# Designs tried in a protein design chat: VHH binders against FERM domain-containing protein 4A (FRMD4A). Part 39

Target 1, 303 residues: FERM domain-containing protein 4A (FRMD4A), of Homo sapiens (Human) (q9p2q2r20to322)
Amino acid sequence: RRCQVHLLDDRKLELLVQPKLLAKELLDLVASHFNLKEKEYFGIAFTDETGHLNWLQLDRRVLEHDFPKKSGPVVLYFCVRFYIESISYLKDNATIELFFLNAKSCIYKELIDVDSEVVFELASYILQEAKGDFSSNEVVRSDLKKLPALPTQALKEHPSLAYCEDRVIEHYKKLNGQTRGQAIVNYMSIVESLPTYGVHYYAVKDKQGIPWWLGLSYKGIFQYDYHDKVKPRKIFQWRQLENLYFREKKFSVEVHDPRRASVTRRTFGHSGIAVHTWYACPALIKSIWAMAISQHQFYLDRK
Below, E stands for the ipSAE of ESMFold2; O stands for the ipSAE of OpenDDE; V2 stands for 0.75 times the mean of E and O plus 0.25 times the DockQ between their complexes.

## First folded at step 19 (VHH; framework vhh_sonelokimab_d1)

Design p6 (from z5 with S54Y S57E L112P; at its last look DockQ between E and O 0.68; V2 from the best seeds 0.00; counts 0 for: grease 24.5 > 24.2)
Fold by ESMFold2, look of step 19:
Structure p6 (fold): chain B 303 residues (1-303), chain A 127 residues (1-127)
Amino acid sequence: as target 1 above (303 residues)
Amino acid sequence: DVQLVESGGGLVQPGGSLRLSCAASGFTFSDYIVGWFRQAPGKEREFIGAISGYGGETYYAVSEKGRFTISRDNSKNTLYLQMNSLRPEDTAVYYCAKSEYDYIYLIGSRTPYMDRWGQGTLVTVSS
């Protein structure tokens, strides 16, 4: 079957995937394209029939995943699946560069919540990385048309494109002499500080039908008010979790609740153990389940 | 009106084998995780193993793995525990339990929450 893998540098890899090909093997093939050794941070994703992002399970065959039923090639995305708090933990420049490309894509696609003034500063680092030192306003305006630096929402919040470009130029002029590597580090330092960076969000409901965001990341499982993806209402760190459960439309976490008894043995009662449950359609619950297990395994692997 | 009824307990010699059964009723057996626990005299109840509803994936406590095999027959609504190479420390009341979930991922204590329990069956391992 024909597959089209969208790469982080805007290229597409066209492949004829045989039925026996494992997702791990596909990831290895894509990783070799970038001479990437630190493959553990990356995955291959697709959008399911319901419009939700799903990740290929590395121990399963590529063609055994539930892709949308439509004509044409299967569309896949190579991207960061497992985020870390700082690129300083990464061993190889190839990995750092891919995290940079991934972050630029997330900002441009508006997947990360970011103030437009921060967008202008980020765009200046994109220019410094791609083009070197500032030379002229005309060159910058031309370069900004070609680079994925200014997401649509940031442009809409201001009087004109020229205004936004001028704000970027203001930042860019200050960067004279900064190396490509320093620009990447400075860009990532800002993005890593953003509250929505590195979080996989899922729209869920509680038992009463009240909508929430459930955010999964290397930090744990966070519950957010539906209208506030930034400040969590509840935090379930991986070290606090005892067990995860799911059934059809519900996903549950079992935690040690410090406001209850400290007994660790299981009984019919909830002695020192609390269970929190969220609901969504079965496809989304399965996606949450798969991400939760993989994020916890990633957490364990880093310890 | 969920019921779980254990059977097959009794006296067995060290090194012997025993198969416990748990007859389930009052719920759709194949939809839920079911499992075995035991409680030795003077000790807290401990997890032995569990098995998922569909797919039959098994989860064992590390200390019990290798001698005990959990299985289920969804057509008979029955959970089984095959115990081999029994030792005196295996003497306990053995309980069948069900979860309200289809799938579990064990993180912390590696003991699943169960919402319904059987009455237990006594296994005595002694010469």
Scores: ipSAE 0.481, ipTM 0.761, lowest interface PAE 1.3, mean pLDDT 88
Fold by OpenDDE, look of step 19:
Order: sequence, then C-alpha cells, then structure tokens
Structure p6 (fold): chain B 303 residues (1-303), chain A 127 residues (1-127)
Amino acid sequence: as target 1 above (303 residues)
Amino acid sequence: DVQLVESGGGLVQPGGSLRLSCAASGFTFSDYIVGWFRQAPGKEREFIGAISGYGGETYYAVSEKGRFTISRDNSKNTLYLQMNSLRPEDTAVYYCAKSEYDYIYLIGSRTPYMDRWGQGTLVTVSS
C-alpha cells in the first residue's frame, strides 16, 4: 500500500509498504533519513477520521492499523512521541534538532498553548535559527511569511499583521550574534516551560458525562477542564498508579490515595486505592490505553 | 447472575501436576479479564495470574511464573490453571475471579482488582 510519511523537516517520503513490514522497521527506515540514533523518543502516527493522532504500535504490522478509508496514499507523520523534561538530556544533535522541529510544528499548528508575546519571541528564534542575524525589517517580514513562525490565533489577537511583525522584529534584534545551536536551545528552553508542552491530550468524559481532557506525559496522567488545558484538575503521577484497565469505552486507573481509607479492595491489603474512570469511543480508549502503557514504559526505562 | 465455579482440585503428590477449571456464566466471558488466586490456611489471598478477554494476554505473579499456566476457552466459557511441579506450599484453596475489564496493565502490586469470585477448590499437595 502506498504511504506518504511526513517528516519534521517538511520532506515527504513516498513508500510502498508491504504487508509484512513492522512499524518498528518503518520507524527505523525513517530515522535513517536523519541519521537518528535516539529513536526511542520518536514514533509514526496517522490521523483518524476525527482528527485524532494515532501512534503506530511498533510491534505490529504497519498495515494492520485502522487507517482512514481515503483515496490515495496513507498519510503518516514522523513525530516526537515521548517527550523529555529538557533537551539537555539528549545525546545527539540530530535528536535535538528534531525536537526543535517538532516543537516548531506543534506551536504553529496550535497544539501547544502559547501567549502571543511568547509566540513573537519564539518566532524571533526561528528566524535566528533559519536566517541568522537580523538584516532588515523588509527581509524579516518577507521571511516571516515563509516560515511557520506565527500561528493564526496569535495573529488574530492583535490589530494588524504589521504589529505582530514589529514585535517579532523587536525580539529578533536582541538575538544578534546567536549561533544556530544557541537559537535552538533557547527556543526549546521557552517551549519546555510551557505547561502544555509534552502532553498528549485526549477528549474524554467522566461517569457523569462531563467532558474532560486527559493528558498523558512523562509526568503521568493529568485531568484537565475541557476549557483549560493549562492547569490540571487532577494529577496522577506514574509512581502513584497501581493498575490501568480498559474495556470498550472505558479507561480506568487505580491510584494510591493515602487519604481514602474506604475503598476496601477485596484484593491484598491496599486500603488506599482510588479508581478513576473515563469514557470515550472504543477507538480513542484504545489509543489512550496504548499511549498510557507505552508512556509508562518509557518512564520506567528512564528511571 | 455472574457465576464462577472452580473444579479440578484434590490431593496431589509433590512434584505432581494438576489442572484446574473454572466454569463461568452470567456474563459475556470473552469480554472480561479472568484470573486465579489462592489462599493458604492462615495466609492472605494471593494473586496467581490473569488472562485478558480477547487478546489472551497473560499476567502472572512474579512468584508463580514458569510453573503455572493460565489459559481460557471462550467457546466454553472456561478458565484453566495448569499447575506443574507442585509443592506442599502450594496447598491452598484456589479461586477463580472476574474483572470488570478486558485489559489490564499491572504497575504496582501487580494484583488486579476482581469484582466477582468463585467458591474455590481445594488443592492439597502432600506425600
């Protein structure tokens, strides 16, 4: 089957995927295009009919995944799957660069919540990385139109494009002398401080039917108000979790809660377990399940 | 009404083998995790292992890995526990249990919560 893999550097790989090809093998192939050694942070994903990003399971055949029934090649995305607290922990420059590209893409696509002024600052680093030192207002304005530096939402929040550009220019002028590497590091420093960075969000409902966002990250499982992805209402760190469950439309976590003596687990001696349950369509629940397990494993591997 | 009925218990000599069965009824058997527990006299009930509904993934307590094998036949609504190389310390009442869920990922104590239990079957390992 024809597949098109979108890479983080905006290249597209066209592949004819054979029935026996494992997702892991595909990842290895894609990674080779970047001379990527630290592949464990990355994955290949596709967007389902609802727009949700689904990660390929590495131990499964690529073609075993439920791709949307669309005409044309299957569109796949090479992205960061498992985030890290700081790129300073990464070993290779190639990995760092990909994290940068991934962050840049996420911000531009408004997958990460960012204040407009921060967006303008980040845009300046994108310019510094791509073009070097400030040259002229005219050139910068032209370059900003070509670079994925200004998300649409940021533009809408201000009186004019010119205003936004001016703000970017103001920040950009301060970056004179920064190397490409410095620009990347500084960009990522800002991004890594953003509360929505590194979180995989899933739209779920609780038992009462109230909508929530479930966030999975290197920190654990977080529950957010549906209108606020920034401040979690509940935080379940990986170390607090006892077990994960799912069935059909139901995903549940058991958490150690020393405050709740009351749930007598008929199971062995743990008087302090609380159960939290969320609901969604079966496909989404499976996605949550898969990500939760893999994220937890990633957590363990780094511990 | 959910019903789990264990069978196959009895007296066995050390080093012997025994296969337990659990007949399930009152629910869609294939949709749920089922598992085995045991309780020795004067001891707490302990988890042996469980198996997922559709995927057939098995989960075992660390202490029991290798000697015991859990399997299921969804067409017969039956859970099995194959026990090999039995020891006197394996003497216990063995319980079949059902979970509310189809899949489980064990993180902490590696003991899943079960919502229904059988009456148990006694296994005695003695010379």
Scores: ipSAE 0.644, ipTM 0.832, lowest interface PAE 0.4, mean pLDDT 93
ESMFold2 (binder alone), look of step 19: mean pLDDT 81; pTM 0.839

Design p7 (from z5 with S54Y Y113R; at its last look DockQ between E and O 0.66; V2 from the best seeds 0.59)
Fold by OpenDDE, look of step 19:
Structure p7 (fold): chain B 303 residues (1-303), chain A 127 residues (1-127)
Amino acid sequence: as target 1 above (303 residues)
Amino acid sequence: DVQLVESGGGLVQPGGSLRLSCAASGFTFSDYIVGWFRQAPGKEREFIGAISGYGGSTYYAVSEKGRFTISRDNSKNTLYLQMNSLRPEDTAVYYCAKSEYDYIYLIGSRTLRMDRWGQGTLVTVSS
């Protein structure tokens, strides 16, 4: 089957995927295009009909995944799957660059919540990385139109494009003399401080039918108000979790709660366990399940 | 109504083997995690192991790993516990149980949350 893999550097790989090809093999192939050694942070994903990003399971065949029934090639995305606290922990420059590209993409696509002024600052680093030192207002304005630096939402929040550009220019002028590497590091420093960075969000409901966001990250499982992805309502760190369960449209976590001494021993022998349950369509729950397991494993591997 | 009925218990000599069965009814057996527990006199009920509904993944308590084997036959709605190299310390009432879930990922727990229980079958290991 024809597949198109979108890479983080905007290249597209066209492939004829054979029935026996494993997702891991595909990842290896894609990674080779970047001379990527630290593949463990990355994955291949596709968007389902609802717009949700689904990660390929590495131990499965590529074609075993439930791709949308669309005419044409299957569209796949090479992206960061497992985030890290700081790119300073990464070993290879290639990996760092890909994290940078991934972050740029996420911000531009508004997958990460960013204040407009921060967006302008980040845009300046994108310019510094791509073009070097400030040259002229005219050149910067032209370059900004070509670079994925200004998300639509940021533009809409201000009176004019010119205003936004001016703000970017103001920041950009301050970056004079920064190397490409410095620009990348500084960009990522800002991005890594954003509360929504590194979080995989899933729209879920509780047993009362109230909508929530469930966020999975290297830190744990977080529950957010549906209107606020920035401030978590509940935080479940990986070390606090006892077990994960799922069935059909139901995902549950057991958490150690020292305050609940009296919780009816649904489990023989463990006092102080609270259960939290969320609901979604079966496909999404499966996605949540897979990500939760993989994130936990990632957590363990780094511990 | 969900029913779990254990059978196969009895008296066995140390070093012997025994196979327990649990007949399930009142629910779609294949869709749920089912497992085995035991309770010795004067002790708390302890987890032995479980098996997932789909995929057949098995989970065992660390203490029982290697001697006990859990399996299921979905066509017969039956859960099995094969016990080998039995010891006097294995003397207990053995219970089969059902979970609300069909998949589990164990992080820190040595036990599973179960929502239905059988009546149990007594296993006595004695010379």
Scores: ipSAE 0.689, ipTM 0.845, lowest interface PAE 0.4, mean pLDDT 93
Fold by ESMFold2, look of step 19:
Structure p7 (fold): chain B 303 residues (1-303), chain A 127 residues (1-127)
Amino acid sequence: as target 1 above (303 residues)
Amino acid sequence: DVQLVESGGGLVQPGGSLRLSCAASGFTFSDYIVGWFRQAPGKEREFIGAISGYGGSTYYAVSEKGRFTISRDNSKNTLYLQMNSLRPEDTAVYYCAKSEYDYIYLIGSRTLRMDRWGQGTLVTVSS
């Protein structure tokens, strides 16, 4: 079966995938194109029939996943799946550059909530990385048309494209002499400080039908008001959790409540343990389940 | 109505073996995680282990070290607990239980949430 793997540098790999090919083998192939050794942070994703992002399971065959029944090739995405606090923990420049490309894509696609002035500063680092030092306003305006630096929301919030370009130029002029590597580090430092960076969000409802965001990351499982992805309403760190459960349209977690003192570590029943349950369509619940297990395993591997 | 009926308890000599059964009815047995717990005199009920419906994945309490084996037969709607090398401290009432969930992932737990319980079967290990 024909597959297109979208790479983080906007190129595509076109492949004829045989039925026996494992997802791990596909990831290894894609990683080799970047000389990537630190593969543990990355995965291969696809959009399912319901429009939600899913990740290939590395021990399964690629063609065993539930791809949409569209004509044409299966569309796959090579992306960061497991985020960390800072790229300073990464060992190899190849890994750092892929995190940078991933972050640029997330900002441009408006997957990360960011103020326009921060967008303009980020765009200046994109220019410094790609083109070096500022030369002229006309060159910058031309370059900004070619680079995915200014997401649509930032442009809509201001009087004109020219205004936005001028703001970028103001930041860019200050970067004279900055190396490509330093520009990447400065870009990532800002993005890593953004509250929505590194979180996989899922739209869910509680038992009463009230909508929430559920955010999954190496830190745990966070619940957010539907209108506020920044400040969590409830925080479930991995160390607070007993078990995860799912069935059909529901996903549940058991949480230790340290304010309810346990008599023994073998406390049976519900004393000192609370259950929280969320609902969504079965496909989304399965996606949440798979991500939660993966994120917890990643958390354990880092300890 | 959901029913879980344990059987096979009784008196066993130390070092002996015993197989417990749990007959399930009133629900689609293969859709749910089922498991075994026990409660010794004067102690809290303890998780022993559980088994998923499809695929038969087993989950044992971290404290269990290989003397007990959980299995299920979906065609007979029956859950089993094979207990070997029994000791006096294994004396307890043994309970079969059903979860409301298809799937579980154990993080730090020594127990599982169950929504339905059997009445129990007494196992006594003594000379």
Scores: ipSAE 0.439, ipTM 0.719, lowest interface PAE 1.4, mean pLDDT 87
ESMFold2 (binder alone), look of step 19: mean pLDDT 82; pTM 0.842

Design p8 (from z5 with S54E T111K L112P; at its last look DockQ between E and O 0.67; V2 from the best seeds 0.60)
Fold by OpenDDE, look of step 19:
Structure p8 (fold): chain B 303 residues (1-303), chain A 127 residues (1-127)
Amino acid sequence: as target 1 above (303 residues)
Amino acid sequence: DVQLVESGGGLVQPGGSLRLSCAASGFTFSDYIVGWFRQAPGKEREFIGAISGEGGSTYYAVSEKGRFTISRDNSKNTLYLQMNSLRPEDTAVYYCAKSEYDYIYLIGSRKPYMDRWGQGTLVTVSS
């Protein structure tokens, strides 16, 4: 089956995927295009009909995944799957660059919440990385139109494009002399401080039918108000979790709750455990399940 | 009404083998994790192992050391526990249990929550 893999550097790989090809093998192939050694942070994903990003399971065949029924090639995305608190822990420059590209993409696509002024600052680093030192206002304005530096929401929040550009220019002028590497590092330092960075969000409902965002990250499982992805309402760190469950439309986590130490659970030997349950369509729940397991494993591997 | 009925218990010599069965009814058997526990006299109930609804995943307590095997036949609504190389310390009442869920990922104590239990079957390992 024809597949198109979108890479983080905007290249597209056209592939004829054979029935026996494993997702891991595909990842290896894609990674080779970047001379990527630290593959463990990355994955291949596709968007379902709802727009949700689904990660390929590495131990499964590529074609075993439930791709949308669309005409044409299957569109796949090479992206960071497992985030890290700081790129300083990464070993290879290639990995760092890909994290940078991934972050740029996420911000531009408005997957990460960023204040407009921060967006302008980040845009300046994108310019510094791509073009070097400030040259002229005219050139910068032209370059900003070509670079994925200004998300639409940021533009809408201000009186004019010119205003936004001016703000970017103001930041950009301050970056004179920074190397490409410095620009990348500084960009990522800002991005890594953003509360929504490194979080995989899932729209869920609780038992009462109230909508929530469930965030999965290297830190744990977080529950957010549906209107606020920045400040979590509940935080479940990986070390606090006892078990994960799912069935059909239901995903549940057991967590250690010191406040319930005296409460006898229905199950023998499980004292001090609280259960939290969320609901969604079966496909999404399965996605949450898979990601939760993999994130936990990632956590363990780094511990 | 959910029912779990264990069978196959009895007296066995050390080093012997025994196969327990659990007949399930009152629910869609294939949709749920089922598992085995045991409780020795004066001890707490301990987890032995569990199997996912579809049977694709099995989970075992570390203490089993590969002597115990869990399987299921969804066409018969039956859970099995194959026990080999039995020891006197394996003497206990063995319980079949059902979970509310189809899949489980054990993180902490590796004791899954089970919402229904059988009455148990006694296994005695003695010379």
Scores: ipSAE 0.632, ipTM 0.828, lowest interface PAE 0.4, mean pLDDT 93
Fold by ESMFold2, look of step 19:
Structure p8 (fold): chain B 303 residues (1-303), chain A 127 residues (1-127)
Amino acid sequence: as target 1 above (303 residues)
Amino acid sequence: DVQLVESGGGLVQPGGSLRLSCAASGFTFSDYIVGWFRQAPGKEREFIGAISGEGGSTYYAVSEKGRFTISRDNSKNTLYLQMNSLRPEDTAVYYCAKSEYDYIYLIGSRKPYMDRWGQGTLVTVSS
């Protein structure tokens, strides 16, 4: 079966995937194209019918996953699956490069919520990384049209493209002498401070059918209003969680609630347990389940 | 009309074995996690172990691993607890319980949340 693996540097790998190919073997193949040794941070994903990413399970065959019902090649994405606080913990430059490419893609595709003034500063580091020191306004304006530096929403928030370009140039001129590596580090430092960085969002509903985002990361499980991925409504850090559960279309977390502990100690039974439940189609619930377990195991491994 | 009825309790000598049964009705037994708990005199109810609905992931309390075996027979709607090498400290009322879920991942707690409970069966380990 035909497969297109979209890489972080805009290349695509065109492959004929054999039925026995494991997802881990595909990841290893893709990683070899980048001389990547630190494969534990990365995965292979696809977009489901609801527009959310689902991750290949490394011990399963690629073709055993529930891809969208669509003619043509299976579209897969090589991307960061497990985020960390800072790229300073990464051992290899190849890994850092891929985190940088992943972050640029997220910003350009508007998957991370950023103030437009921050976007202009980020764009200056993109220019420094790709082109070196500032040379002229005209060269910069040309380069900005060719690079994934200015997401559409940032451009729409201002009266002109020229205004946005001038703001980028203002930042870029200050960077003379900065190495490519320094530009990458400075870019990532800003992105790593953003609230939406490093969070895997899943579209879910509550019992009443109200939509929410459920965000999963090494920090825990967060619930967000559907219109606001930045400010969580509920926060469940891994240390606050007792158990995870699922059945068919529902995913639940069990937390210790001190107020509920007081009530339950008045009666025989549980000591202050609160359960929170979200709903989605069974395939998405299984993906949330797998991501939650893997993120918790990643959290434990960092101890 | 969910019901869970334990049986097989009784008096047993230290070092002996006993098998408890839990007959389930009023729900599709194979779809849910079921498990065993016990409560010794003066103690809180403690988790022994549980087993997944479609089989056969088992989850045991750390301290009970090795002496107790949980199994289920979905065709008979029955949960079992095989207890070996019994000690006087195992004297308790044993309860079966049902979750509303198929799968559990234990993070901090060593026990699952259960939404339905049996009446219990007394196990006494003494000479």
Scores: ipSAE 0.526, ipTM 0.775, lowest interface PAE 0.9, mean pLDDT 87
ESMFold2 (binder alone), look of step 19: mean pLDDT 80; pTM 0.826

## First folded at step 22 (VHH; framework vhh_sonelokimab_d1)

Design j1 (from u3 with Y105F; at its last look DockQ between E and O 0.70; V2 from the best seeds 0.58)
Fold by ESMFold2, look of step 22:
Formats: C-alpha cells, structure tokens, sequence
Structure j1 (fold): chain B 303 residues (1-303), chain A 127 residues (1-127)
C-alpha cells in the first residue's frame, strides 16, 4: 500500500509498504535519511478518522493500524514522540536538529502555548539559524514570509503584520555574530522552559461529563482544566502510580495517596489506593493507553 | 445484582493441594478481569493474581512463587485457584474479586483495584 511519510525538513518519503513491514523497520528507514542514531526519541504518527494523532506501535505491522478510509496514500508523520528535559542530553547534532525542527513545527502549528512576545524572540533565532546576521528590514520581512516563524494567533493579537515584524527585527539585530548552532541552542532553551512543551494532550471527560485535558509525558500523567493546559490540577508522577487500567471508553490510574492511605488505615481498613478515571471514545482511550505504557517505559529506560 | 461466591476451602496438610472455586453471577463473566486475594489473621488483604476475561492473560503478584495457578471457565462462570505445596503461612481467608476493567498495566503493582468482592472461603494449612 502507498504511504507518504512527512519528514521534519519539508520532504516527503513516498514508498510502497508491504503487508509484513513492521513499524520499527519503517522508522529505521526514515531515520537513515537523517543519519539518525538516537531513534528512541522519535516515532511515526498518523491522524485517525476522528482527527486524533496516533502512533505506530513499533512491534506491529504498519498496515495493521486503523488508518482513515481515504483513496490516497496513507499519510504518516515522523516526529518527536519522547521528549527530554534538554537537548544538552542528546549525543548527536542530527538529533538536536530534528528536535529543533520539531519544536518549530509545534510552535507554528500552535500546539505549544506561548506568549506572542516570546514568539517574536523565537522567530529571531529562526532567522539567525536560517539566514545568519541581520542585514536589512526589507530582507527580514521577505524571509519571514517564507519561514514558519509567526503562527496565526500571535499575528491576531497585534495591530499589524508590520508591527510583529518590527518586534522580530528588534530581537534579531541583537543576535549579530551568533552561529547557527548557538541560535538552535538558544531557541530550544526557551521552548524547553515552556510549560506545555513535551506534553501529549488528550481531550477527556470525567464520570460527571466535565471536560479535562489529560497530559502524558516522561514526567507522568497530568490532569488540566479544559481551559488551562499550562497549570495542572492533578499530577500523577510515574513513581506514584501503582497500576493503569482501561475498558472501552475509560482509562484509569491507581495511585498511592499518602493522605488517603493514612485516613483509610485509621477509619476504613483499606490499602490507601486511589483510582482516578477519565472517559473518551474507545479509539482515543486506546491511544492514551498506548502512550502511557510507552512513556512509562521511556521513563524507566532513562532512570 | 453481581455475586461472587467462593468455595472449596477447608483444612489441608502441609505439602497438600487445594482447588478453590468462585461462582459468578449477575454480570457477563467473560467481559471482566477476575482475581484472587487472601487475608491472613491480623494482616492486610494480599493480592494473589488475576486473569483476563478471555483467560489469555494472567497477572500474578510479584511475591507469587509459582505454587498457585489461576484459571477460569467462562462456560460455567467460574474462577479457579489451584494451590499446590501448601504451607502453614498460606492459612487465610481467600476472596475472589471482579474488576470493572479489561486491561491492567502494572507499574508498582502491589495490589489491584476491584469493585466487587466475594464473602471469602477459609483455608487452613495445619498438621
């Protein structure tokens, strides 16, 4: 079956996938295009028929995944699946550059919440990386039209495109002499400090039907108010969890609650285990389940 | 109207074997994880193991030494615990329990959450 793998550098890899091809073998092929050795941070994703991002499971055959029923090629995305605290822990420049490309895509697509003033500073590093030192306002305005530097929301918050471009220029002028590598490091340092960086968000509901965001990352499982992806309401670090559960439309975590454990021992004789449950359609719950297991394994592998 | 009724408990000699049964009613037995726990006198309830609705996956406590085998017969709505090489420290009330879930992933895994419990059956291992 025909597949298109969208790469992080604007390229597409078009291939005919045989029925027996494993997702791991596809990832290896894509990684070879970048001479990427540190493959453990990356995955192959697709958008399902409900519009949600799903990840190929590396031990399964590519064609066994539930792709949208469309007459064209299967559309796949190579991107970061497993985030880390800082790119300073990465061993190879190829890996660092892919994290940089991934972060630029997330900012441009508005997958990371970021103040527009921070966007302008980030855009200056994009220019420094891609074009070198500032030369003129006219060149910058032209370059910004071609680069994925200014997401739509940042533009909407200000009086004009020209205003936004002028703010970018203010930052850019200060960067004269920075190398491409320094610009990448400075860009990533800012992005890595953002609260929403590195979190996979899922729209879920509780038993009462109240909507929440459930965030999964190397740090654990986080519950957010639906209108606030930045500050979690509940935090379940991996070391605090006992078990994960799912059935059809529900996903649950079992946590050792020190406050409940103390009360339970004195009043109820129970173990002090608390269970928290969220609901979504079965496809999304399966996606949450798979991500939780994989993020937990990634957490263990790095301890 | 979910019910779980354990049976098969009794007095057994050290080194002996015993098979416990748990009769289930009031729910679609094959759709749920079920499992066994025990509680020795003066101790907290202890997880032994659980088995998936289909019977394809079993989940034993980390402390399980391989002497106990969990099985189910979905045609008879019955969960079983085969206990071999019994010792005096196996003396306890044994409970069957039902999960509300299909799948478990153990992280720390000292126990499992269950929503319905049986009344228990006493097993005494003594000469």
Amino acid sequence: as target 1 above (303 residues)
Amino acid sequence: DVQLVESGGGLVQPGGSLRLSCAASGFTFSSYIVGWFRQAPGKEREFIGAISGSGGSTYYAVSEKGRFTISRDNSKNTLYLQMNSLRPEDTAVYYCAKSEYDYIFKIGGRTLYMDVWGQGTLVTVSS
Scores: ipSAE 0.503, ipTM 0.780, lowest interface PAE 1.2, mean pLDDT 88
Fold by OpenDDE, look of step 22:
Structure j1 (fold): chain B 303 residues (1-303), chain A 127 residues (1-127)
Amino acid sequence: as target 1 above (303 residues)
Amino acid sequence: DVQLVESGGGLVQPGGSLRLSCAASGFTFSSYIVGWFRQAPGKEREFIGAISGSGGSTYYAVSEKGRFTISRDNSKNTLYLQMNSLRPEDTAVYYCAKSEYDYIFKIGGRTLYMDVWGQGTLVTVSS
């Protein structure tokens, strides 16, 4: 089957995928285009009919995944799958660069919640990385139109494009003398401080039908108000989790809670266990399940 | 009504073997995780092991690994517990239980949440 893999550097790989090709093999192939050694942070994903990003399971064949029924090649995305607290823990420059490209893309696509002023600052680092030192207002304005540096939402929140550009220019002038590497590191430093960075969000409902966001990250499983992805209502760290459960439209976690004397539910054994349950369509629940397992494994591998 | 009925309990000598059965009814047996627990006199109920709906995955308590084997026959709606090398300390009421889930991922838990329980069958290991 014909596949198109979108890379983080905006290249597209066209491939004829054979029935026996494993997702792991595909990842290896894609990684080779970047001379990437630290592959464990990355994955290949596709968007389903609802717009949800689904990760290929590495131990499965590529063509075993439920791709949307569309005419043309299957569109796949090479992205960061497992985030870390800081790029300083990464070993290779190639990996760092890909994290940067991934972050830049996430910001531009508004997958990360960012204040406008921070967006302007981040845009200045994108300029510094791509173009070097400030040259002129005219050149910067032209370059900003060509670079994925200003998300649409940030532009809409201000009186004019010129205003936004001026703010970016103000920040950009301060970056004179910074190397490309410095710009990347500084960019990532800001992004890594953002509360929504490194979180995979899933839309779920509780037993009462109230909508929530479930966030999976290197820190654990978090529950957010549907209107606020920044401040979690509940935090379940990986070390606090006892068991994960899945059935059809239901995903549940058992958490050790020392504050709770007895589990009202007929659980035999440990005092202080609480169960939290969320609901969604079966496909999404499966996605949550798979990600939770893989994220937990990643957590263990780094410990 | 969902029901679980244990059988096969009895008196056995130390070093002996026993196979327990649990007959399930009132639900789609193959869609749920089922498992075994036991409770000795004066002690808390403890988890022995569980098996996924399809039978593809088994989970055991660390203490019971190797002596006890859990299996299921979905065509007969029956759960089994094979116990070998029995010891006096294995004397307990053994319970079959059903989970409301068909998939479990164990992280740190020593036990599993079960929603339905059988009445239990007594196993006595004595000389």
Scores: ipSAE 0.576, ipTM 0.792, lowest interface PAE 0.5, mean pLDDT 93
ESMFold2 (binder alone), look of step 22: mean pLDDT 80; pTM 0.820

